# Designs tried in a protein design chat: VH-VL binders against c7peq0. Part 20

Target 1, 252 residues: c7peq0
Amino acid sequence: MHNKIYNSFIDRKAKGIKSFAVLIDPDKVNPADIADLAAKCTAAKVDYIFLGGSLVITNHLDECVQQFKTLCDIPVVLFPGSPSQVSRYADALLYLSVISGRNPELLIGQHVLSAPAVKKSGLEVISTGYVLIDGGAPTTVSYISNTTPIPSDKDDIAMCTAMAGEMLGMKVVFMDAGSGARKPITESMISRVASQVSAPIIVGGGIRDAEKAYLNCKAGADIIVVGNAIEKETSLIKEMADAVHAAAPVLK

## First folded at step 4 (VH-VL; framework fv_olinvacimab)

Design s48
Fold by ESMFold2-Fast, scan of step 4:
Structure s48 (fold): chain C 252 residues (1-252), chain A 120 residues (1-120), chain B 107 residues (1-107)
Amino acid sequence: as target 1 above (252 residues)
Amino acid sequence: QMQLVQSGAEVKKPGASVKLSCKASGYTFTDYYMHWVRQAPGQRLEWMGRINPYGGDTYYNEKFKSRVTITVDKSASTAYMELSSLRSEDTAVYYCARGLEYSSSYFDYWGQGTLVTVSS
Amino acid sequence: NFMLTQPPSVSVSPGKTARITCRGDNIGEKSVHWYQQRPGQAPVLVMYYDSDRPSGIPERFSGSNSGNTATLTISGVEAGDEADYYCQVWDTSSDHVFGTGTKVTVL
């Protein structure tokens, strides 16, 4: 079905099931390591593979997507740094609108330019309200997007931004401190946002250990995305996935 | 030089409360999680809880959750741990220990410890 | 609740190798950290993430973690290595859990 991935987000959230996503940058991953990485993700019961990067310099996206699709059954979701990072072989595309900023190109402008190609690709498109939170250090995303992130202690601004995105019809809220973040998003901010929105909440950036992944889920995140930590230590995939899955309530 | 300096020894009766302090210096206090770990005489180390000094977020060991409160004074770079409804089994050396920069994986620096004796 | 079991004591001669085990169900799927505690002193981190050494810890200290057993290995043991050693992991059911501790005696 066309909305298969989005429906999985909604269905899992309704059941209180927490999801773990591994973020892979096609430009940084060694193709020879993909088989081992896919096997580790499968063994750890990773729920989604997010493919993307804020600055994809080489055109290896299609090859990377196809390798993961061949080697495992985990859904592959594009997390693009620009609307041009499209591969028809993926299962879905997070169509990011940077609602935390005031750059019209990232709110709608670049989307206008990419829409014909996205439609022609046949990809499932998931409209995503992207909320950039200050991670304590400049990231590729903040430089390329030329937008001001929400301060890390302004819980109500993040809450109101996410609410507005939901009311404007965005299917998913993505709270991101950025892949190079020094500090992750606080449990208090996640809880504040989760108290006011019904859309699935994806949280990423600066998550370095299983405890933080677990506590973010307890605070109300539905999907935890980890990139940099597992890029350095692939052994963390199982530990973090187990923590995220354990955060789900016991269902009767 | 980095230091964690804890308050002095305490003697309490059962049912009382105790509040210990841990003063940090030599690093940016708000960038590192602060944990509290205790050790009863001849027993293993036992984790009690932690705080993120930047946001104030706390997380406690279920065993102590109803009796322990961890707080910080950012301006004084000091963390506090208050344990209420003391029992003789709470007699232990209590340590503050620094986590990582915005992470709680392990404890890289420890205070000298504070002996709390609970007896009638 | 997650349990970490260590042998109560290990005796080793100077210059020989001491091996301190930490046993837990599927501990190889977790990150193990190790602390050294000398009598009357606070614990000191000697190994983290299974096999990484903190600055100032000599190469004689090494670590491994597989299956149900993590091991801290001290080669070329010196008198100053005499101490209690504790392993530590994080688990959703037990948060930060420490091992039962091993007293290393250098004779």
Scores: ipSAE 0.715, ipTM 0.868, lowest interface PAE 1.5, mean pLDDT 89

Design s49
Fold by ESMFold2-Fast, scan of step 4:
Structure s49 (fold): chain C 252 residues (1-252), chain A 120 residues (1-120), chain B 107 residues (1-107)
Amino acid sequence: as target 1 above (252 residues)
Amino acid sequence: QMQLVQSGAEVKKPGASVKLSCKASGYTFTDYYMHWVRQAPGQRLEWMGRINPYGGDTYYNEKFKSRVTITVDKSASTAYMELSSLRSEDTAVYYCARGLEYSSSYFDYWGQGTLVTVSS
Amino acid sequence: NFMLTQPPSVSVSPGKTARITCRGDNIGYKSVHWYQQRPGQAPVLVMYYDSDRPSGIPERFSGSNSGNTATLTISGVEAGDEADYYCQVWDTSSDHVFGTGTKVTVL
């Protein structure tokens, strides 16, 4: 029901099963390409389709969600950059609190404004502690959020931030280097966070190859997310999905 | 501009260990993975392992995992590969090779190679 | 254990086209990279991500990858192209895997 997607996260994590998510920006994807993309995701056994972006400058979210829901059985999860990125047709919403930063609007302010619409939508809401890590390049999210990302080599700061988020009731931890990241999050940092956090861990940003996706899973990531803006080569979807699915259970 | 310069040839007895060096110059050492690949005479290339010089993260081929250790000295921009419990079949040319910036998909620059001969 | 099999040798006349194959189960789902090795020298990257050329590699080098076979194609072959060629992929069971190698002889 309302916790179907979150339960899939925790059930898969408990079994040591790794998940692969494809991130699609509704404002950048060509609607004519969605059918082919959905077919490729289905063939590759992609576990989740994440829809969202840091900027929404067109009114195509609902259309995009409905197209994916019509064309494939893969769950559609909203990865919103703002309160306006809500579609009642999705399966779940990652309700992001940017806990790596000190902007009150991104910790709770924008959530207050969006809560009535979110509740009315009937969406499954997954409280998400969003931890922005320095990816070596300015990203849309870091610029828009006006928050300082955690330095890429400060494993303990990322660990303590994720732990605090979990203790405050966040159901999921999302470690993100950003869609334009030059440098992905290190296996060391993922392992450090995974050693202290029991919540499902989503890792994204800067992932360019199947080896990195695989090693992130071995380090303790439960869900690997690769963005449409980062991966312009759709043939890589199958290679990365296979690598993620092949990852063995990791000890924390 | 960019160079990888490896240490000189080694002759070892079975059971000994060998430690090879690979000194990098002309790029930011910590931004690129460093791999070690060997080639026995007349045989194919065989990947041994790699290190992320930035964080020290290592990843080894299961075949060598019990005997190989890859380390870095960031201040000297030098990577090391130590192979222990040497056997005659370890006779090979050993290469260091640079991965991509924060990616290990392929090896864009290679050292000149170091011949290691293991004989009793 | 994942294995990449290449023909041991390919002979080609100057100015003609050489095709070097690399066979692996479902290799079309992998990213394939190619290296050239001349006698006594270190390998040199000549093709990456199936069909991308490094700077300095001539346009006569091209690549493809589908099904169970990846191919490195060298058109207008020159004497200097004579070398051993190795394909390479990454696999979860075998890490970075190199092919058995193909000796290209320009006759």
Scores: ipSAE 0.677, ipTM 0.847, lowest interface PAE 1.6, mean pLDDT 88

Design s5
Fold by ESMFold2-Fast, scan of step 4:
Structure s5 (fold): chain C 252 residues (1-252), chain A 120 residues (1-120), chain B 107 residues (1-107)
Amino acid sequence: as target 1 above (252 residues)
Amino acid sequence: QMQLVQSGAEVKKPGASVKLSCKASGYTFTDYYMHWVRQAPGQRLEWMGRINPYGGDTYYNEKFKSRVTITVDKSASTAYMELSSLRSEDTAVYYCARGWEYSSSYFDYWGQGTLVTVSS
Amino acid sequence: NFMLTQPPSVSVSPGKTARITCRGDNIGDKSVHWYQQRPGQAPVLVMYYDSDRPSGIPERFSGSNSGNTATLTISGVEAGDEADYYCQVWDTSSDHVFGTGTKVTVL
């Protein structure tokens, strides 16, 4: 009801403040490394920790959420691979509807199955229009979602899809090339979407360096989420966070 | 087997424009950013700008932004850099350089360079 | 604007260690890349992301980056290592910034 995390998204967007999120897959992170990772995120002033993955086990998720909540004050937001990946210890849940595809299970079916557990969890629920963009290589998301991603050069299709999601009541638009994507989403596509939607825009997948994170923010992204690059090189956390925080929106 | 082959040396008068080419081979052209970097005789390297060949997205150094245009011909796997309103200070070797796979942070492969001389 | 300062020259005897510094404000928070340039030739990447070595670059090359100074270290220096060396970072105020360059002379 109070929408603390969602309110932080809209308040920051209204002020022109860009946010940086680190995506952590509970199945890939070594529990012994979590304390160091949490310290690095705190030092870099990371805005959100996104926890999730396409095949995350619920018990490991709870353990990982609790470790981050104990070790740092950064909000923990669930980015689930399925609606069943819920932990009551998190601050919010991105409740993803895959609006880029035509799979009814990912538009509403799985949500019907998960709704009682989500409500019982007491989590802040953020309705999210998830727009999967072709990242140039098969990803776990591509197989699990059983949907066709929008071609990476079809800016107007992505724009119209995001507009429809917003008009249908989605609070946030998430443009994702997928974990392990070879191609990040282009600045032109982000700009086209940002020109037509008022909802906060999260952009992720394939972002490997601070320049791309920065230019995505300049194009109109409000929150940049990075996972694979950070997993390989944690020193990138500070550099990318600094770049994102230095960015301002580009108005046409 | 990867190669970046640049066009030949140019001699131009002040006020003219020059358009240099960089032909890529041995890799998927649209998977890598292409940068342009120049070096005046005896001076440091100076970054000019880059393009994403896939989407055509460009980003330029503010110093050159008003005079530089970077384009690509995807069918020919060729990148171009055009610099207008040439001055004597633009005398330099101009390099095209490849970023890594969808990363612009560093330049892993460089063309041989094109000498541009601006004199009367 | 962000500035990277390198010593103009470093002289080193064969078999000894050369250390090339790159100084910049809080450079330890950035990813530093290093290029070797021999006279009349294009630059060659010799180190990226502070300490990662490209294929084909000898293990004698190593890197570090902390605080205000990044360092490229060449141990067991050979005559063929004689060249100009440039550090490089990306910055929001200056984009891709190259250092002032260091001429390494093997005497």
Scores: ipSAE 0.749, ipTM 0.882, lowest interface PAE 1.3, mean pLDDT 89

Design s50
Fold by ESMFold2-Fast, scan of step 4:
Formats: C-alpha cells, structure tokens, sequence
Structure s50 (fold): chain C 252 residues (1-252), chain A 120 residues (1-120), chain B 107 residues (1-107)
C-alpha cells in the first residue's frame, strides 16, 4: 500500500496549489463518451478524476476505471457511495466515514465488512472524514442511510465536526452538499473549517460556475470536485479548471 | 409577477455617500444571488459586486471594493448598495440584477435602474 | 484586465441576418452570455452559456463561441431587434466583464 495520491494532496496544499477534480458516475456516463471526456479533462489539465455514485444500480466501475486509465494520465480516485465499490485498477480510494451523521454503519460498520476486499485490492486507501452539508434537496446518502446533513448555515458545527475527524486520524476532510445539491456550501463555512484544520479539504456539491469554484478555493478549499454541472455541459471543465488553478499563488 | 423595484433618482455632491435599494418580489429572495451593475451615460455596463442573500457572502470588483458595501434585509426581501466618497465619474444608472438560483454566471432579471448624479 | 471587444455598430435590413461578434483572447474557453438593451430600458438576457436561449427568446437568436470570437446571430431580423447588444463573461482577473457594446440598427 502506497501514499502516492495522498502525498500529492498534501504536497500541493503545502505549495498553495489548488486542484480540480471531475466527478464521473459510472452508471450515468455513456461508455461511448468516455474518450471525449478523457480528452477534455487532459486538455483542461484536470488534476484528478473521481469515480463514484451515491446509488449503484448497475456495476460498470471496473470498465470505466480501465477506460480512463488507458485514455489519460490523470489519477483516478474512487469516490464510492458504499465502501464495497472498489476497483483495483484505480490509483486510490477515498475511504469515507460519514462523520457529520450518527449512523454507525456509515461511521465504521460497512467499513468492517469491506476491509478484507479493500486490502486484497492493493489500493491506496485515504481515510476521509465526510461532512455532509444540507444542499436544499434530498440526497441518496441522507435518504437511504438515514444520515442527517449539517444545516447549511451552521458553520461552527461543520468546523467542529471536521476538527474531530482530523483528530481521529482522518487524512482528508470532504465537505459535500451532495449529488444533485440545489445550493452549494457557502464560502463562510469553508473558511471557518479551513481556519481550524490542516488536512486537505475537498469541497463539492452544487458548484455550477467558475466563480464559485474560484471563491471556494480563496476561502480555503484545496480540491474542488464538480459532477452535475459537468454532466450537463462538458465545456465547463476547462473554465472551472482554469479558475481553480488561478486561485493558487504564482510559483517563481 | 417577479419584480425588482429600485429606489428613486439621487443627486449627490462629491465626497458624499449614496445608498440604493432593490426590493424583490415574486420569487424566494434567498435562493438567488443579487448583483449590482452600473452604466455611465453612453458607456458600457460595469459590474460592481454581488451578494448571496442566504449566507451574506459578498464579492466585489477590486475597482470598487474600498468604497462599496452590499447588504440585504431578508425579512424585507431587499438588497442595498452603498457607494461612498462619490466622484463626478460615479454619475451613472445603477442596476440591481438577479443571478441564477445559487449561481452568479449571468443576470436573468434586472431592476429598472436608479440614476445617481454627482455634481458640485 | 481581460477585454471584450465588439464592433460599435451593425446595420441590417429587415428579414436579413445580423452577426454581432465579441472578441477576447481565448474566449472559446469561457462561457459567454448576451444582453439586449433598448434605449432607456434595463438589459434583457437573450443568450446564455454560448448558445442557450432563455424562455421567451425566439429561435432566430443563436450563439457560438470558438477560439478568440463569440458570435450572437439574429436571423430574420425584425424592427423590434434594434437595440444595443452586450456580451459578458466571468474571468478571475476581471470578474464579470461586459463587452464594449454593439448598436444594431434595422433600417
């Protein structure tokens, strides 16, 4: 087990470099469109491809991972809706513990069940404190798992939750408004969390434009992840990636 | 049925401040970003800044950042823009304009505009 | 600062096609939005995200964006289309920036 992807997160954060990730749901993407998506991500200098979905009806994960690995050099990171959604062909797995909720299955239970398969896969495992924020719409996570999201205006609850996750050994904090979020996480909440944690902060859900991606980075996010907006308009990949990269200080 | 109604024309002296209002109706005020855009006579549109009414997050054009303050009154569904240290060059029509639902990309609905004249 | 340059004026006969250009360095990498402003009135959104039409805007309005030039095309021009037109993008160095504006004259 190596820490190549996690080391890239912390090294880039230490340099003030902001990263852009495109979230692809294997069950929603047409396999015929993957080559075009990979080419656009490469041209836009996308930093990570996140593969995953909240509700898996069909299993196309392995094929999707292999296609991206064949077509581009961008690291592929699994963002699973369940700890059992693993593909050994990916570069890393975000091993999500939903620390914003009180469902023991999402805190540790399902991880116990998936651990042997995850270890056997040989994947780099990145322990991730997943903080679900109310995005104004029902999410698959909150609905299926009975996990209550943190209210969108309770900055201190999000901050304390992220701090606790870091103190419990989570390598990364993921602040997510959820798939299909109506409203994205506020800059004030991101800033409040960033003021108290040293771990890389991933922010996603409801981000529809380059301005919001940019301002989230200025607030303290280290990695911006976008899914729904990109599914509707792939031309946004380049615009959002450029905005995220522009939020980093200029290197001499 | 959706409306953005702005306050009336203002005449100010150089060095004064002006505070303009924009009252929204016909939609959920806190779900849409509110922008302020001005237009000097015969000139292009110039973006000044915006607010997210739900969280109060503001973002300003660097040109105006030291002089402009955008605020909201959620209970009145009203956005405000205050511009201080007025100069003759600030003579313009000032528009409030609604962004999208939780997005600032473009302006889908505009107020009628408020003329501010700055003269000695 | 990022600059969007438009021709000052375009003259077109009724029923013909008007093409309004918006020039900016690598503008094809940006999302371009278009506004129509009649004298004494507030701007009205007529095109967004390069080629998407708001509800109520006729199909004769279309848009494109590639390389260094975005274009708003109005086919079958009518007298009511006479107005100033502005392109708009968001940029990290210039925030929301508007073009220099184009006055479309129909006869």
Amino acid sequence: as target 1 above (252 residues)
Amino acid sequence: QMQLVQSGAEVKKPGASVKLSCKASGYTFTDYYMHWVRQAPGQRLEWMGRINPYGGDTYYNEKFKSRVTITVDKSASTAYMELSSLRSEDTAVYYCARGLEYSSSYFDYWGQGTLVTVSS
Amino acid sequence: NFMLTQPPSVSVSPGKTARITCRGDNIGDYSVHWYQQRPGQAPVLVMYYDSDRPSGIPERFSGSNSGNTATLTISGVEAGDEADYYCQVWDTSSDHVFGTGTKVTVL
Scores: ipSAE 0.717, ipTM 0.867, lowest interface PAE 1.4, mean pLDDT 89

Design s51
Fold by ESMFold2-Fast, scan of step 4:
Formats: structure tokens, sequence, C-alpha cells
Structure s51 (fold): chain C 252 residues (1-252), chain A 120 residues (1-120), chain B 107 residues (1-107)
């Protein structure tokens, strides 16, 4: 049902409940490993599976989505590298507008081209203000997006960008340092954004330990998304999920 | 070649404050978390807090939170730990210890330690 | 609130194997790190993420972690291995937690 996933974001935020998402790149994951990964996510009480990657093709995406949907009950949310990466089998699509940049194709252009296919898919669509923050290294995201990320120490620029996205009707704010990030987003920047934004805040990129996941939640993140660290060490799934779930709500 | 060099021993009266320094060299100072860990004579290691030198974000052990302040001087590649309202129970060797690159899972390099003695 | 308990001491003969345990509730769900501290010296990292060895640490050092017990194993023990050993984890209720410490004596 439309809005089921977005309503879960809003309801959990209202209750002070923090969510943990595991990011899977369909092009990188070995299909033979999906069952074990799904079991680990289920055991750790992972809240969302985010599926996405810059170069994902439709056939690989559909197969990967269906495997996770068969093997576990965790909602599958598409985190696409382009608005055209659509699978009707997922529970929702984060419809990313890269509001940190000035590329009109990433603000609206590619969305115009993908809209008929997205509508036909019947997916729940979650409008997402995507704020790319400098992670200290070139990333697939920054190269593909052809935009300059916000400097990692410019908290007010990130804050104003997120506020503008919310005022323009974005349902969710996604702060991302990128999957190849050396530097995760600082707690100070997350706190600054959270002080002015009421929409659910997703934070990702460069998060490599449970302490950082926990402190990001205390700073005001509502959903923590982790990809690269999990690919290297799956034992981090349980540790990070526990940290996120234990985080106390912050006052705005 | 990585080094953490700490300031010299301190003797303080109860109620005073102490500020210890830890100068880093041989790596990019702002890329690694810096932690402070103490050890009372014959006791276990006890974590006090940490700082991300790049952003200045700090996180403290609840036990010390009201009395401890960790800061950095990026240009000098130096971290500081100030502990106020000293008590005799604060007599310990205080270590700075480096975390990981933009991560705080474990401590890969340690300073030599600074003995702080609190006595009347 | 979270506690890591180690035996106070372990005695081992040169060339034999020392096993240092670290007990904590469901510690197998965490990543355990180990430090060696010789008298009058700062701690030295000897094992991280349960079983990974830092550069410069001999292959004699190995680790495991499952259930309620993590173990640091030192095979072919040498006199220079005599030290205090501390396990360490991160926990939501207790932040960075160190074990009670184990004095390894090589006799």
Amino acid sequence: as target 1 above (252 residues)
Amino acid sequence: QMQLVQSGAEVKKPGASVKLSCKASGYTFTDYYMHWVRQAPGQRLEWMGRINPYGGDTYYNEKFKSRVTITVDKSASTAYMELSSLRSEDTAVYYCARGLEYSSSYFDYWGQGTLVTVSS
Amino acid sequence: NFMLTQPPSVSVSPGKTARITCRGDNIGDKNVHWYQQRPGQAPVLVMYYDSDRPSGIPERFSGSNSGNTATLTISGVEAGDEADYYCQVWDTSSDHVFGTGTKVTVL
C-alpha cells in the first residue's frame, strides 16, 4: 500500500524510535550470499534493506529485490543511482532530488523521464531531498551526479539546503557522504540540520563503527544507512543495529 | 613513523584542575579520533572520552562528563584533556590513544602516559 | 553496566600455549580488541576485530569470539610475552569497556 513505508518513517520518528538500514549494491552482492545476509539482517532486527547502486540494471535489481522479499520480512526500499532504477517488487522508492547541487537533470530532469515507469510500477514514492556532503574522496555518487558536494565543515549550508528541500515539499532529507567516503558526516552538521528540519533525516556514508551510528542518532538522525563497512565485516550488522536501536531521542 | 608525546607529570591539590597535552606526529592529525584513557595504580584501563579532531565533536564517559573537557589545536597537532574538581581518586596515569581513521572502534597507538598525583 | 571479566592471572611455561579469556554477556555479538601492557609501559594493540593482527604482532597471537567468551591465544610463549592483557569492546550502555585484566606470567 502507498505511504506504508513513509508512514513507518513518520511514526517511528514521532515515537523517538531510531531505524537502521543496510545498503546493498545488487551489482556487488554475490547471489549465493543473499540468504546468509538476509538471515543476519533478520537476526539483528534491521529495519530496512536499501537496494541501490549507480550502475544497477533492471534485471539484476528485480532478481535481488525478489530474493530479499522471499527470504525475509524486512521492507525493501530502492535507493537508486538514477531515477530509472525501478523494480515493482520493492516496497518503496526513495525518489532522490540532489538539492545540494545545481544540476537540473538531478533536480528534476531525469525524474521527468522516469515518471511514467515509476507510476506504472505501482511503487510507493517517497520524495527525498538528497544532500551530498564531501566525504574526503571522489565517490561514484559525486562522479555520476556531476555536482560539487557541500564542504564537510559547512554546517549552515547543509542546514539551509535541507530546510529549502523540506519547504519545497520533500518528505525526507537524506544526508550522504557517499559510499566511498573517508569522512562520515559530523555530529555537529547532523545536529544543525535536525534543529531546523521536521522531516525524517537519513544519514549515510563513511559510518564504520557502532559508536558513530549511535552518536549520529543522538545528534538527530532518524535512519542510519550503512553499506561499505557491512560488506567488509557482516558482524557489524548486529552491533550497529543494536547501537541505533538503543539511541535516546534528541531534543530539537 | 607515528608518535604520541604527552606532557610531564603533574602534582595537584584536591579541588584544582589539570590540563594534559598529547602531541601527534607522523600522520595526518585530523584524520584520526583521539581518546583519553586513565589507569589508577594497579587498576584496569578506564575510558574517559574522545574527540574527532576534524570536526571537534566530543563524546565523554558519563562518569567524567561533568568534569572533563577534550579539545584540539589542529595547527599544533595537539590534543588536550582538562579534568576539573580533582579528588584523590583521580590519581592515575592518563594516556592519550589514537582511534582509527574517522572511526573509534579500537586504539592502535598510545602515548607514553602522564602521571597525575592528587594529594594535599 | 556492561562488564568484561578476565581471570586475574595465567601462568605458562616457555614454548607452551597461553589462553586468556574475556567473558561478557553475548560478547560474540560484539567485536573484541586486545591490548598488551608491560610494567611501566603504555598498552599496545595486539588483536582487533576478534582475530585480526596488527602489523608487527607475531603469528603466535590469535583470537576467537563466540557466545559469552572471547579468547586471546598465545602459542609458543616467549619471556617477552609476560605482561598484563586487557580485552575491550564498545557497548551502548557503557561506551568503551575494558576487561578486568589478566597478568600473564612466563615461568
Scores: ipSAE 0.721, ipTM 0.868, lowest interface PAE 1.4, mean pLDDT 89

Design s52
Fold by ESMFold2-Fast, scan of step 4:
Structure s52 (fold): chain C 252 residues (1-252), chain A 120 residues (1-120), chain B 107 residues (1-107)
Amino acid sequence: as target 1 above (252 residues)
Amino acid sequence: QMQLVQSGAEVKKPGASVKLSCKASGYTFTDYYMHWVRQAPGQRLEWMGRINPYGGDTYYNEKFKSRVTITVDKSASTAYMELSSLRSEDTAVYYCARGLEYSSSYFDYWGQGTLVTVSS
Amino acid sequence: NFMLTQPPSVSVSPGKTARITCRGDNIGDKYVHWYQQRPGQAPVLVMYYDSDRPSGIPERFSGSNSGNTATLTISGVEAGDEADYYCQVWDTSSDHVFGTGTKVTVL
């Protein structure tokens, strides 16, 4: 059961198959709406449900995870904003190290504190090099993390950071402009990172339309994560999923 | 009071290149995608390509990809579209049009258009 | 090759309702936007995301999108509504696609 989700990431990447993930904040989703949302995700062939948020004020995580696990077969992956965002009912945990910053707490400190709870949960743990990119507005993650994001036009800094994370043993690279980002990550930056790393690349933050999701996949993203746009308009789930799935395979 | 002001009409010979300009004002130039759309006489609108002025990312209609180049001068808040290897079939009114803030879904403001005539 | 087909023309009397259709395979799964173009002028956005109106566009303009057909509806048609109308979507195979256009004549 361990590495099942990570193996799906690398197997799909090896085949050129692009994946679409819907990010759901347990604190923002109305529990009464989860059944409809799960049905829409299933109909659209969503590949992963990411659960988490930078600021989870009320503890509804376990209930939210269990509802999705009961209502659909889509894997549930935790995207934790803090050590407390752990649910043993999920399929996997993205164990985020914020390698874009110089805050030791986010590189290793909080991991030391959370390790016993993570181990006890029995979750598949996916070591993730989290690269925060400037999304053009202060985000909850930048306030909470107290770390400087990489400037959105510094492609080489993002590339070198991702390479270092991969060389340090991280299984996945997550490029994130943050929840509420005004500017999504550029295709140029995604392409530069993809040119130098073999690890699956997750890209999220500020993606508002199917064209951007599609072009991010063409640039080299393996998994596209969308949260805010879908919170506002759930019909985007189908359009974005279709665009992501259409981005592969590439014929030479 | 946002405006898109395009350069004047051009007359070119087949095989030449044309470079059109679109000067934006009344909004933050780098926050909105800029598109180029053409319309041949009596024909439908045809999308050519777009640029993200912030990052410089371009994306072109496959039909024009080998001949079109879209660029920006951020300091002048001006977008450019250069079309090379002109043919008589390229005779059209060329429009610049603003996308959404960091998005391309639809075009909310349009320039007045520039007529390009290609004939010998 | 995604294609949007519109009727070439629609004729309506003042005060009546004009319906302009835009046909595309499973267009109901996409967002449709609409532009009005008067002779010698640039296009003007009149409807976006199927049924939302830009500021300054009268409530007489409404939109719908389902199955294979999107429709722009103009109720209480006025002489000033006489123009060419184009639908538009984004598609992975064809990028931004405009319809064939419909000339609305108010007689």
Scores: ipSAE 0.560, ipTM 0.808, lowest interface PAE 2.0, mean pLDDT 89

Design s53
Fold by ESMFold2-Fast, scan of step 4:
Structure s53 (fold): chain C 252 residues (1-252), chain A 120 residues (1-120), chain B 107 residues (1-107)
Amino acid sequence: as target 1 above (252 residues)
Amino acid sequence: QMQLVQSGAEVKKPGASVKLSCKASGYTFTDYYMHWVRQAPGQRLEWMGRINPYGGDTYYNEKFKSRVTITVDKSASTAYMELSSLRSEDTAVYYCARGLEYSSSYFDYWGQGTLVTVSS
Amino acid sequence: NFMLTQPPSVSVSPGKTARITCRGDNIGDKSVHWYQQRPGQAPVLVMYYDSKRPSGIPERFSGSNSGNTATLTISGVEAGDEADYYCQVWDTSSDHVFGTGTKVTVL
């Protein structure tokens, strides 16, 4: 069993290096555009490609993973919206437990059902405490999770939730406003969470510009994930990656 | 019709503080970032800082952050910028400018500007 | 400290083409936005994300951005286009940076 991707998260965090991840939905990306997208990610020095989404309706995951693995050296990490979103060709899987909610299926139930397939895949599994924050609009994530997100101004609830996840053995904390979020997670909330957890913190949802990506890193995020903005304007990949990489480390 | 209406001209002594207002109408105030940009006579535009009206998160230009405070009154759809310890170099037209919906990439609507004169 | 340099002035005859440059190190890797400011008035957005035109801005306005130079091009120049023009980007070292400004005079 290897921990290559998780070790990269913790090693980079220890060095104060901020990471940028591009989130790609296999159902929305045009296969003809993947080569150009992979080249742009390579040129921008993107650190991780996250593949997945709240829904994967068509079966393009394996093909998409293999195309990125062939066209660039950037690690491919699965961000699954369901147990069916597993590809043995990826480098790692974020094994999400939705600790912000009280749905037992999303805390452990679906994991029990997916565990045999995940084990058989040979993937590196990264236990992830997923904290869904209210993004100001219903999203596919909030509907699929069938849980109430933490209110966007309840910094202490998000902090305590992330702490509990870490203490229960989650290797990574993922703070997500959700796909299509109108309101990104505030710097205040990120800072409050970062003040109490040592695990790598991934922040995503509603990030539309380089300024927000940069300020989230200054607040304490270790990995910034962007999907919707990149889908609309791929030129933002370089600008956002540069901003993330330039962010000064938060002193602890 | 979207509008940003700023408070009237101010004349201040060196060392004083000034607090300017920017009242928004015609859109959902909390959905758009609000920026403050100034322009000294004959000089370039200079960004001072911004606020997210939804969460109240602020971000300031390093040059100004010891002296500038940006706040909002959500019920009045009004943004404020207070600049303290005024110097003659602070004489400028001060603009509020709207960012995008939860984005600060560019400024799509600007207030009419407020002239602040700092003189002895 | 990131710097955007523009020529101080550009003079053009009515109906001809004005080109306003904005120079910055690797500016082609950034998103450039352009503002028009008439005397005594607030700035108005005339171009965003290098080459996108806001609603209400005529087709004679176009933009490009490559390498170290972004350009705002105004074809078929009219007297009403006479104004100061500023480019703008965001940068980690300088936040929102405006260019030095170019005064366009239509003679």
Scores: ipSAE 0.723, ipTM 0.867, lowest interface PAE 1.4, mean pLDDT 89

